# Ledger of designs, part 1: VHH binders against Iron-regulated protein A (irpA)

Scores and structures below are computed, not measured.

Target 1, 312 residues: Iron-regulated protein A (irpA), of Synechococcus elongatus (p12608)
Amino acid sequence: LITNQTIQGFVDQVVVPSYVSVAAGATQLEQALQTYQQAPTAANLEAARQAWRVARDRWEQTECFAFGPADSEGFDGAMDTWPIDRQGLKTAAAQPVEQREDSRKGFHAIEELLFAATEPTLSDRQHLVILATDLTKQAQGLVTRWQQASDQPAYRSVLLSAGSTDSAYPTLNAAGTEIVQGLVDSLSEVASEKIGGPLETQEPDRFESFVSRNTLSDLRNNWTGAWNVYRGQRSDGVAAGSLQQRLQQQHPVIAQQLDQQFATARQALWAIPEPIETNLASPRGKVAVLTAQTAIAAVSDTLERQVLPLVQ
Below, numbering starts at 1 at the first letter of every chain, in headers, positions and changes, except where a header shows other numbers; Kabat numbers aren't used for antibody chains.
F, E and O are the ipSAE of ESMFold2-Fast, ESMFold2 and OpenDDE, as the mean of both directions, binder to target and target to binder. V2 is 0.75 times the mean of E and O plus 0.25 times the DockQ between their complexes.
[cut] stands for letters that were removed.
The coordinates of atoms that the task and the answers printed are left out; those that the model quotes come from them. Centres of patches stay.

## First folded at step 1 (VHH)

Design c3
Fold by OpenDDE, look of step 3:
Structure c3 (fold): chain B 312 residues (1-312), chain A 124 residues (1-124)
Amino acid sequence: as target 1 above (312 residues)
Amino acid sequence: EVQLVESGGGLVQPGGSLRLSCAASGRTFSSYAMGWFRQAPGQEREFVALISRSGGSTDYSDSAKGRFTISRDNAKNTVYLQMNSLKPEDTGVYFCAASPYWSGTYTPSQYDYWGQGTQVTVSS
């Protein structure tokens, strides 16, 4: 099922471009926050908020492949630990960001300050710049780890060497397993934790991006990221050698099922009233959120039960 | 670190049933997919069954399908393997294992923690 072309497409058409996009978004956010720090106008605040949303959306498309450096080298933790330590964040303004716990930096730390009910203070504005600078550093670091060799080989090379002697991935299927497992895990997390937690307790503040009211966007971008991996590219269509194409060729029934399930999940996610945080308790909102949860879980389940066995 | 302890093994006649249990230490049981593996004398350890973190997804080896059922109780930090219609070829040491992956895997190297094993003997 998995070929060299599959892995190459995954890495070069999805993973690396996605992380590059994240780094660019982070950079733009940093710039916007610098601008806001220098000129704290309403317009500049809004611009910074929009920049955060853009950067966040891009990041959320990467969750299905948060393996390798993102995990092992702490980039994911440094960028996207949730929940944040709100009390610690407030008191740690003077602490070098490099020394901070993950719960006191990253996207959600920025979110907490940038989307606060009260206008950010001078201190907050300064803090935001520090946080954004670190975020950019982390994002760029992640890109570098994928693209460039250092003390370790570029992770791109690690995956592309799958099946080679002494490779970290001794077979193409080993690499395939990593890819599919990432899809399974990320979508399961979306269904069971990101949606499931708040839905179960009916506590909207348990949504990750509650403060910014960006949760629904996060979830939709989680779907988008998974869909991109499945198709082997970020643009419209199906990449040659992609998981989707290979399944269509070798296991058309499974492919058809997954295609339909992805579509169903998309439809359900986009049917949720905006914002999800304020609609969670409404009858319509509850049904919509549950429908989305179920649909996403179904995708994960099919990948786990029917696709993983083909690559393991 | 998660410690796993298997129980429920023993001697059974062909066609009989056993229920294996694996108790996990700590509070992070639900963070792991669980698997059962077995090793017959002189053979390599082989996959038997897996269950996802939530318990919503399961899978089995071809030999186990239709006869074995894996389940888990996260509240009790325990994973189970109900084995029915046992055959002599099912004889071996059965190991419980924990994987950081949501769904578990079929590959032993992807499991971080292992139990000591419990002996299952199917003989007339």
Scores: ipSAE 0.000, ipTM 0.230, lowest interface PAE 13.8, mean pLDDT 94
Fold by ESMFold2, look of step 3:
Structure c3 (fold): chain B 312 residues (1-312), chain A 124 residues (1-124)
Amino acid sequence: as target 1 above (312 residues)
Amino acid sequence: EVQLVESGGGLVQPGGSLRLSCAASGRTFSSYAMGWFRQAPGQEREFVALISRSGGSTDYSDSAKGRFTISRDNAKNTVYLQMNSLKPEDTGVYFCAASPYWSGTYTPSQYDYWGQGTQVTVSS
């Protein structure tokens, strides 16, 4: 099922452009926060909040390929640790960011200072710039880790070497397993943890981006990231050699099922009224959330039960 | 900010079984990937098993594969290691560890939180 073209498309058409887009979004957020610090108007606050949502959108599309440097080298921890240490964050402004625990930096630390109060304090505004500068550094570092060799090979090269004698992926299917497992894990986590946890506990603060009311956007971007990986590209259409195309050619019944399930999951996710965090308060909202949970789980189940064995 | 407490260790004969438990305190345990590591005296901690945040994905060391099963119950904030067909080489202190990272956390440096360890001794 997995070809060199499949792996190259995954890396060059989805992963690398996605991380470049995250770094650009982080840079834009940093600039918006610098402007807000210099001129703390309501308009600049709203621009900074919007820049956070844009950067967050881009980041959340990368979740299903966090299996490489994002996980193993601490970028995901530094950028996206949740829950945060809310009390320690409020007093941490004097602590150098390079020395902080992950629970005192990253997207959710910025989210807390930027969204939790109606208006950040002067100290918060100074702190936000420090946090955004570090977020930009981490996002740029992740791009570098994929594209550039150092004391470790560029991760692009690791994946593109699949099937060669000295690769961490000794067969094409080994790389395929990692790709498909990433899809399974991301979508399973969306269904069982990101949606299922808050729904089971009836605690809105278990929604990951509760503070900014951005959780529904996060989930929609998780779907979009998985969809991009499946199709082998970030634009419309189906990339040559993509997982979708290979399945259409070799296992058309599975491909038809997945295409339908992805579409059903998208429809269900986009039918949830904003913000998802208030949907625990109404029966209609709960039904919409449960419908999306079920639809996303179906995608993950088909990937795990029917596609994953084809790449093992 | 999570505290981990292992239990279920003990003395067992070769071929026996033990079930280790790791109870986590703190909110959002489901936000963490979990691993089990073991350490013989004078040795580094070595990877035994890991499980994804959702519980949908697992991986094992070569020596554990086919004999050990990692699982988790996110509602109870607990991760388990079922150890079957135990061998004297399995003797050591077993540590539970938590990472906010996705899958692929095979080294101790990739885990932020550790339990105190529970002794497993396989002796006739």
Scores: ipSAE 0.000, ipTM 0.135, lowest interface PAE 19.1, mean pLDDT 87

## First folded at step 5 (VHH)

Design n15
Fold by ESMFold2, look of step 7:
Structure n15 (fold): chain B 312 residues (1-312), chain A 124 residues (1-124)
Amino acid sequence: as target 1 above (312 residues)
Amino acid sequence: EVQLVESGGGLVQPGGSLRLSCAASGRTFSSYAMGWFRQAPGQEREFVALISRSGGSTDYSDSAKGRFTISRDNAKNTVYLQMNSLKPEDTGVYFCAAKRGYSYYPTSASYDYWGQGTQVTVSS
């Protein structure tokens, strides 16, 4: 099922452009926070908040390929640890960010200082710039680790050399397993943790981006990221050599089921009224959230039970 | 963060079976991939088994394949290692470990949280 074209499309049409987009978003957030610190107007606060949402949207589309450097070199931890240590975050303002625990930096640390109160304090504005500079460094570092060799090969090269003696992926199917497992793990996390946790406890602050009311966007971007990986591109259509195209050619019943399940999950997820955090209070809201949970889980289940064996 | 506590270690005869448990406390257990590692005295920790966040994907070392089974129960915040057909070379301290993120080729360096270990001794 997995070809060199599949892996190249995944890396060059989805992964690398997605991480470049995250780095650009992080840079724009950093610049907006610098502007806000210099001129703390309501307009500049709103611009900084919107820049955070844009960077967050882009980041959340990368969850299903957070393997390799994102995982092993701590980028995901540094950028996306939740929950944060709220007390320790304020205590850490003078601490070098590179030496902090992950619970005191990244997207959710910025979210806390930027969104939790009506307006950040004077001291928090300086702290926000420090955090955003580190976020930008991490996002750029992740791009570098995928695109550029150093004392280790560019991760792009590791994946594109699958089947050679110098690759961590001894076969094309090993690389395919990583890609499909990433989809399974991301979508199962959405269903079981990101939706399932708050639904089970009935506590809205169990939603990951409760502070900014951005959780529904996060979930929709998680779906979009998985959809892009499945289709092999970030634009409309189906890329040649993509997982979707290969399945359509070789296992059309599975492909039809997955296409339908992705569409059903999208419909359910986009039917949840914003904000998801307040919709747990009513039977209609709970039904919408449960419907989305079930539909996302179905995609993950089909990928795990029917697609994953095809790449092993 | 997550705190990990292993249990179920002990002394067993060759050919016997043992089930290790790792109880996790803290929020978000289901967001972590889980692994088992072991360490004999004077040796580096070695990978034994890995299970994905959902429990749908597993990996094993060559020495564990066919004899050990990793599983998890996310509702109970617990990961297990069923160890069958035990051999003296399986003796060591077994550690439960957790990582955030994904990994096809897990290494000990990618795991952020570790238990303190439970002793497994397979006597002759």
Scores: ipSAE 0.000, ipTM 0.339, lowest interface PAE 10.3, mean pLDDT 87
Fold by OpenDDE, look of step 6:
Structure n15 (fold): chain B 312 residues (1-312), chain A 124 residues (1-124)
Amino acid sequence: as target 1 above (312 residues)
Amino acid sequence: EVQLVESGGGLVQPGGSLRLSCAASGRTFSSYAMGWFRQAPGQEREFVALISRSGGSTDYSDSAKGRFTISRDNAKNTVYLQMNSLKPEDTGVYFCAAKRGYSYYPTSASYDYWGQGTQVTVSS
């Protein structure tokens, strides 16, 4: 099922471009926050908030492949630990950001300050710039680890060498397993935890991006990220050698099922009334959220039960 | 499926140390983020610490920060919790848990597999 072309498409068409986009988004956010720090106008605040949303959306598209450097070198933790330590964040303003716990920096630390009910103070604005600068550093670091060799080989090359002697991935299927397991686990987490947690307890503040009211966007971008991996590219269509194409060729029934399930999940996620945080308790919202949860879980289950065994 | 077995619990005096171990079954240990939770009598289970799949990221509860250290050895399929400067309020059953996915949720994560727990008692 998995070929070199599959892995190459995954890496070069999805992973690397996605992380590059994240770095770009982080950079833009940093710039916006610098602008806001220099000129704290309502317009600049809104611009910074929008920049955060854009950067966040791009990051959420990477959740299904946060293996490798994102995990092993701590980039993911530094960028996207949740929930944050709110008390610690406030007291840590003077602490070098690189020395901080993951719960005192990253997207959600920025979110806490930037989307607060009250406008950021001078101190907050300064803190935001520090946080954003670090976020950019982390994002760029992650891109570098994928693209460039240093004391370690570029992770791109690690994956592309799958099946070669001494490779971290001794077989193509080993790499395939990494890819498919990432899809399974991320989508399962979306269904059971990101959506399931708040839905079960009916506590909207358990949504990850509750402060910014950006949770629904996160979820939709989680879907988008998974869909991109499945298709082997971020643009419309199906990449040659992609998981989707290979399944279509070798296991058309499974492919058809997955295609339909992805579509169903998309439809369900986009049918949730905005924002999800304020609609969780409404009759319409509950049904919509549950529908989305079920649909996403179905995708994960199919991948786990029918696709994962094909690559193991 | 992953089976988890905790060990290393026991009775210790305040200020003492314990090292908990959690051994995981199977061949996919490195595919799971690992966490430690604890439950005191009459209280809800609470988060203590987590460690990412490769060990590159860790996080701790406020109570654990500065005193506890989570680590893992993927070659041994084992996660550890070094607990120093123990306090009576640290008393409880400590559970090892395995988590799927890549997101870091220190206090609200849903974990897929749990051990039976090991009793830790801090008392003079």
Scores: ipSAE 0.548, ipTM 0.826, lowest interface PAE 1.1, mean pLDDT 94

## First folded at step 9 (VHH; from p1 with S108P)

Design q4
Fold by OpenDDE, look of step 9:
Structure q4 (fold): chain B 312 residues (1-312), chain A 124 residues (1-124)
Amino acid sequence: as target 1 above (312 residues)
Amino acid sequence: EVQLVESGGGLVQPGGSLRLSCAASGFTFSSYAMGWFRQAPGQEREFVALISRSGGSTDYSDSAKGRFTISRDNAKNTVYLQMNSLKPEDTGVYFCAAKRGYSYYPTPASYDYWGQGTQVTVSS
């Protein structure tokens, strides 16, 4: 099922461009927050908030492939640990960000200060810039690890050399397993934890982006990221050699089912009333959220039970 | 069957050290972030430390920071907690927990599997 072309498309058309996009978003956020620090106007605050949302959305598209450097070198933790240590964040303002625990920096630390009920203080504005600078550093570092060799080979090369003695992936199937398992796990997490947790307890503050009211966007971008991996590209259509195309060729029944399930999940996610944080308790909201949860879980289950065995 | 079995707990004097181990079985260990939590009598279970799937990321509670070190050996399906400079307030039942995926949460509700715990008592 998995070919060299599959892996190449995944890496060059999805993973690397996605991370590049994240780095660009982080850079823009940093700039916006610098602007806001220098001129704390309502307009600049809103601009910074929008920049955060853009950067966050891009990041959420990467969660289905958070393996490799994102995990092994701590980039994911540094960027997206949740929930944050709110008390620690307040007390750690003077602590160098590189020395901070992951729960005191990253997207959600920025979120906490930037989307607070009250406007950020001077100290907060300064803290935001520090946090954003680190976020940019982390994002750029992640891009570098995928694209460039250092004391270690570029991770791009590691995946593309699957099946060789020089790769951490001894077979193409090993690489395929990594890719499919990432899809399975990320979508399962979306269904069971990101949506499931708050839904079960009816506690909207358990949503990861509750403070910014960006949770629904996160979830939609989680779907988008998974869809991109499945299709082997970020643009419309199906990439040659992609998981989707290969399934269509070799296992058309599974492909059709999966395509329909992705579509159903998309429809359900986009049908949730905005914002999800304020609609979780409403009759309409509950039904919509549950529908989305079920649909996403179905995608994950199909991948796990029907696709994963094909690459193992 | 999923199992997490903690070991290494016991009685230690203030300033002493313990190394906890948690042996995992019944699931793909390398696909899970691992965490340590503790619960003192009459208190809620609280976060101590977490480690990512590959071990590349760690996080600690304020109390644990600088004294405790979480590590893992995926070949052995084991996660460890080295505890140094122990204090009486560190007394409690320590639990190993597993969380599927790449996300890192210092909240108990985010974890899928739990051990039965091992007692740690710090007393002079």
Scores: ipSAE 0.467, ipTM 0.789, lowest interface PAE 1.4, mean pLDDT 94
Fold by ESMFold2, look of step 10:
Structure q4 (fold): chain B 312 residues (1-312), chain A 124 residues (1-124)
Amino acid sequence: as target 1 above (312 residues)
Amino acid sequence: EVQLVESGGGLVQPGGSLRLSCAASGFTFSSYAMGWFRQAPGQEREFVALISRSGGSTDYSDSAKGRFTISRDNAKNTVYLQMNSLKPEDTGVYFCAAKRGYSYYPTPASYDYWGQGTQVTVSS
């Protein structure tokens, strides 16, 4: 099922462009927060909040390939740890951001200072720039780790050399397992934790981006990221050599089921009224959330039960 | 408090079998992939086996493949390693580990929680 073309497309058409997009979004957020610090108008606050949402959208599309450097070298932890340490964040300004625990920096630390109050304080505005500068450094570092060799090979090269003596992936199927398992784990987490946790406990503040009311966008972007990996590209259509194309050729019944399940999950996610956090208060809201949970779980289950064995 | 407690280690003859268990507490077990690592004296910890959150997918090092079987029981918050056809080179301390990160072939640094280890000794 998995070929060199499959892996190359995954890396070059999805992963690297996605991380470059995240770094661009983080840079724009940093610039918006610098402008807001210098001129703290309502318009500049809204621009900074919107820049956070854009950077967050791009980041959330990378979740299903948050393996390799993102995981093992601490980028995901530094950028996306949740829940944050709200008490420690209040006192963290004295500590260099590079030395802070992950719970005191990243997207959710910025979210807290930028969205929790109607207006950030002077101290918050200064702190936000420090946090955004670090977020930009982390996002750029992740791009570098995929594209440039140093005392470790570029991760692009690690994946593209799958099946060779020099790769952490001793076979093409090992790389394929990484890719498919990433899809399974991301979608399973969406269904069981990101949706399932708040739904089970009936606690709206268990939604990951409750503070900014951005959780539904996060979930929709998690779906979009998984869809892009499956299709092998970020634009419409199906990439040559992609997992989707290979499945269409070799296992067309599975491919048809997955295509339908992805579409059903999209329809369910986009049918949830914004913000998702208020949908726990009514039976109809709960049904909409449960319907999306079930549809996303179905995609993950098919990937794990039917696709993963094909690459192992 | 998170705890991973290994048991079932011991001394066996070559060709023998052992079943390791790892009891987990203090976290949502079903949200974590589970792995086994081993460490011989003076060496770094090395990957042995990994099982997915649901138990639907497993993977093994080359030296473990065909001889070892990882399994999990999410109702009991326990992961197991059945080790058959043991060899002297399997001697070492075996660690249970849990991760939420998405790397399928992680370095030890990507694991969130570790047990204390259990000694496995395969005599000559």
Scores: ipSAE 0.014, ipTM 0.457, lowest interface PAE 7.5, mean pLDDT 89

## First folded at step 11 (VHH; from r1 with S103K)

Design s3
Fold by OpenDDE, look of step 11:
Structure s3 (fold): chain B 312 residues (1-312), chain A 124 residues (1-124)
Amino acid sequence: as target 1 above (312 residues)
Amino acid sequence: EVQLVESGGGLVQPGGSLRLSCAASGFTFSYYAMGWFRQAPGQEREFVALISRSGGSTDYSDSAKGRFTISRDNAKNTVYLQMNSLKPEDTGVYFCAAKRGYKYYPTPASYDYWGQGTQVTVSS
């Protein structure tokens, strides 16, 4: 099922471009926050908030492949630890960001300050710039680890060498397993945790991006990220040698099922009233959220039960 | 069969140290974030520490920060909790837990597998 072309498409058309996009988003956020710091106008605040959302959206598209450097070198933790330490964040303004716990920096630390009920103070604006600078650093670092060799090989090369002697992935299927497992786990997490937790307890503040009211965007981008991986590219269509194409060729029934399930999940996610945080308790909102949860879980289950065994 | 087996608990005086271990089997250890939770008598199970699948990221409860260290050895399918400067309020049953995926949460319900727990008692 998995070929070198599959892995190459995954890496070069999805993973690396996605992380590059994240770094670009982080850079733009940093610039926006610098502008806001220098001129704290309502317009500049809004611009910074929009920049955060853009950067966040791009990051959420990477959740299904947060293996490798994102995990092993702590980039994911530094960028996207949740929940944040709110008390610690308030007191840590003077602490060098590189020395801070992951719960006192990253996307959600910025979110806490930038989307507060009251406008950021001078101190907050300064803090935001520091946080954004670090976020950019982390994002760029992650890109570098995938693209460039240093004391260790570029992770791109690690995956592309699957099946070779001494490879971290001793077979193509090993790499395939990494990819499919990422899809399974990330979508399961979306269904059971990101959506499931708040839905079960009816506590909107348990949504990960509650402060910014950006949770629904996060979830949609989680879907998008998974869809990109499945298709082997970020643009419209199906990449040659992609998981989707290979399944279409070798297991058309499974492919058709997955395609339909992805579509159903998309439809459900986009049918949720905005914002999800304020609609969780409404009758219409509850039904819509549950529908999305069920649909996403179905995708994950199919991947786990029918696709994962094909690559293990 | 999935198994998580905790060890290293016991009785210790305030200010003392313990090192807990959790041996995992029956699943692909390296695909799971690992965590430690604890439960005191009459209390709810509470988060103590988490570690990502590769060990590159960690998180701690406020009570654990500065005193506890979570680590893992994927070659041994084992996660550890080094507990220093123990206090009486640290007394409880400590549980090892496993969660699929790259992200972790300090919520017990988020975890897929649990150990049976090991008793930690801090008392003079």
Scores: ipSAE 0.542, ipTM 0.804, lowest interface PAE 1.2, mean pLDDT 94
Fold by ESMFold2, look of step 12:
Structure s3 (fold): chain B 312 residues (1-312), chain A 124 residues (1-124)
Amino acid sequence: as target 1 above (312 residues)
Amino acid sequence: EVQLVESGGGLVQPGGSLRLSCAASGFTFSYYAMGWFRQAPGQEREFVALISRSGGSTDYSDSAKGRFTISRDNAKNTVYLQMNSLKPEDTGVYFCAAKRGYKYYPTPASYDYWGQGTQVTVSS
């Protein structure tokens, strides 16, 4: 099922452009926070908050390919650890960022200082710039690890060498397994933990981005990232050699089921009223959230039970 | 059949050290974050440490920080917990646990697989 074209499209049409987009978003967030620090107006605060949401959107589209350097070199931890250590974050301002635990930096540390109070304090504004500078460096580092060789090969090259004798992916199916497993893991985590945890506990602050009320956007971007991987591109249509196209050609019944399940999950996610964190208060809100949970789980289940065996 | 088998527990004096191992089989180990939890009699399982799929990120409970080190060897399908400066309060059954996916959580309900546990006793 998996060809060289499949892998190249995945890397060059989805993964690398997505990480480049994250780095650009982090840079814009850093610039907005620098402006806010220098001129702390209500307009500049709102611009900084919006820049955080844009960078967060871009990051959340990368979740289903957080293997390789994102994990092994600690980028995911540095950028996206949650829960954060709220008390330790308050006292960490004097601590150099490179010496901090992951729970005192990254997207959710910035979220806490930027959104939790009506206005950040002067100390918070200084701290926010430090955190955003580090986020930008981490995001740029992740791009570098995928695109540029150093003591380690560029991870693009690692995946594109799949099937070669000395590759970390000794067969095309090994690379295919990583791609499909990433989809399964991301979507099952959305259903079971990101949605399921708060539903089970009935505690709205168990939603990952409760502080900014951004959790629904996170979930929609997780879906979008998975959809882009499946289609092999970030724009409309179906990329040549993509997982979707290969399934349509070789296993059309599975492809038809999966296409419909993705569409159903999208409709359910986009039908949830903002903010998802308040939907737990009523039976109708809980039904909307549960419907989305079930629809996302169905996508993950089909990928795991029907597609994953085809790449092994 | 998925199995997680802990070993390396025992009786130790305060200030001593132990190294726990957890051998995994029946699943693709490198796709799982791994955690260590402990349970004293009559208490809930308590988070001790966790490590990401490839070992790039770790986290520790407040009681473990600076004394315990989690590590993993994906070639051997094994996760370790090096425990130094042990205290009587560290006494309990230590469990290895696995969670698939990229994001991991320090709560027991989030873990898919559990070992049977190994007893650690720090004499008072």
Scores: ipSAE 0.313, ipTM 0.678, lowest interface PAE 4.0, mean pLDDT 90

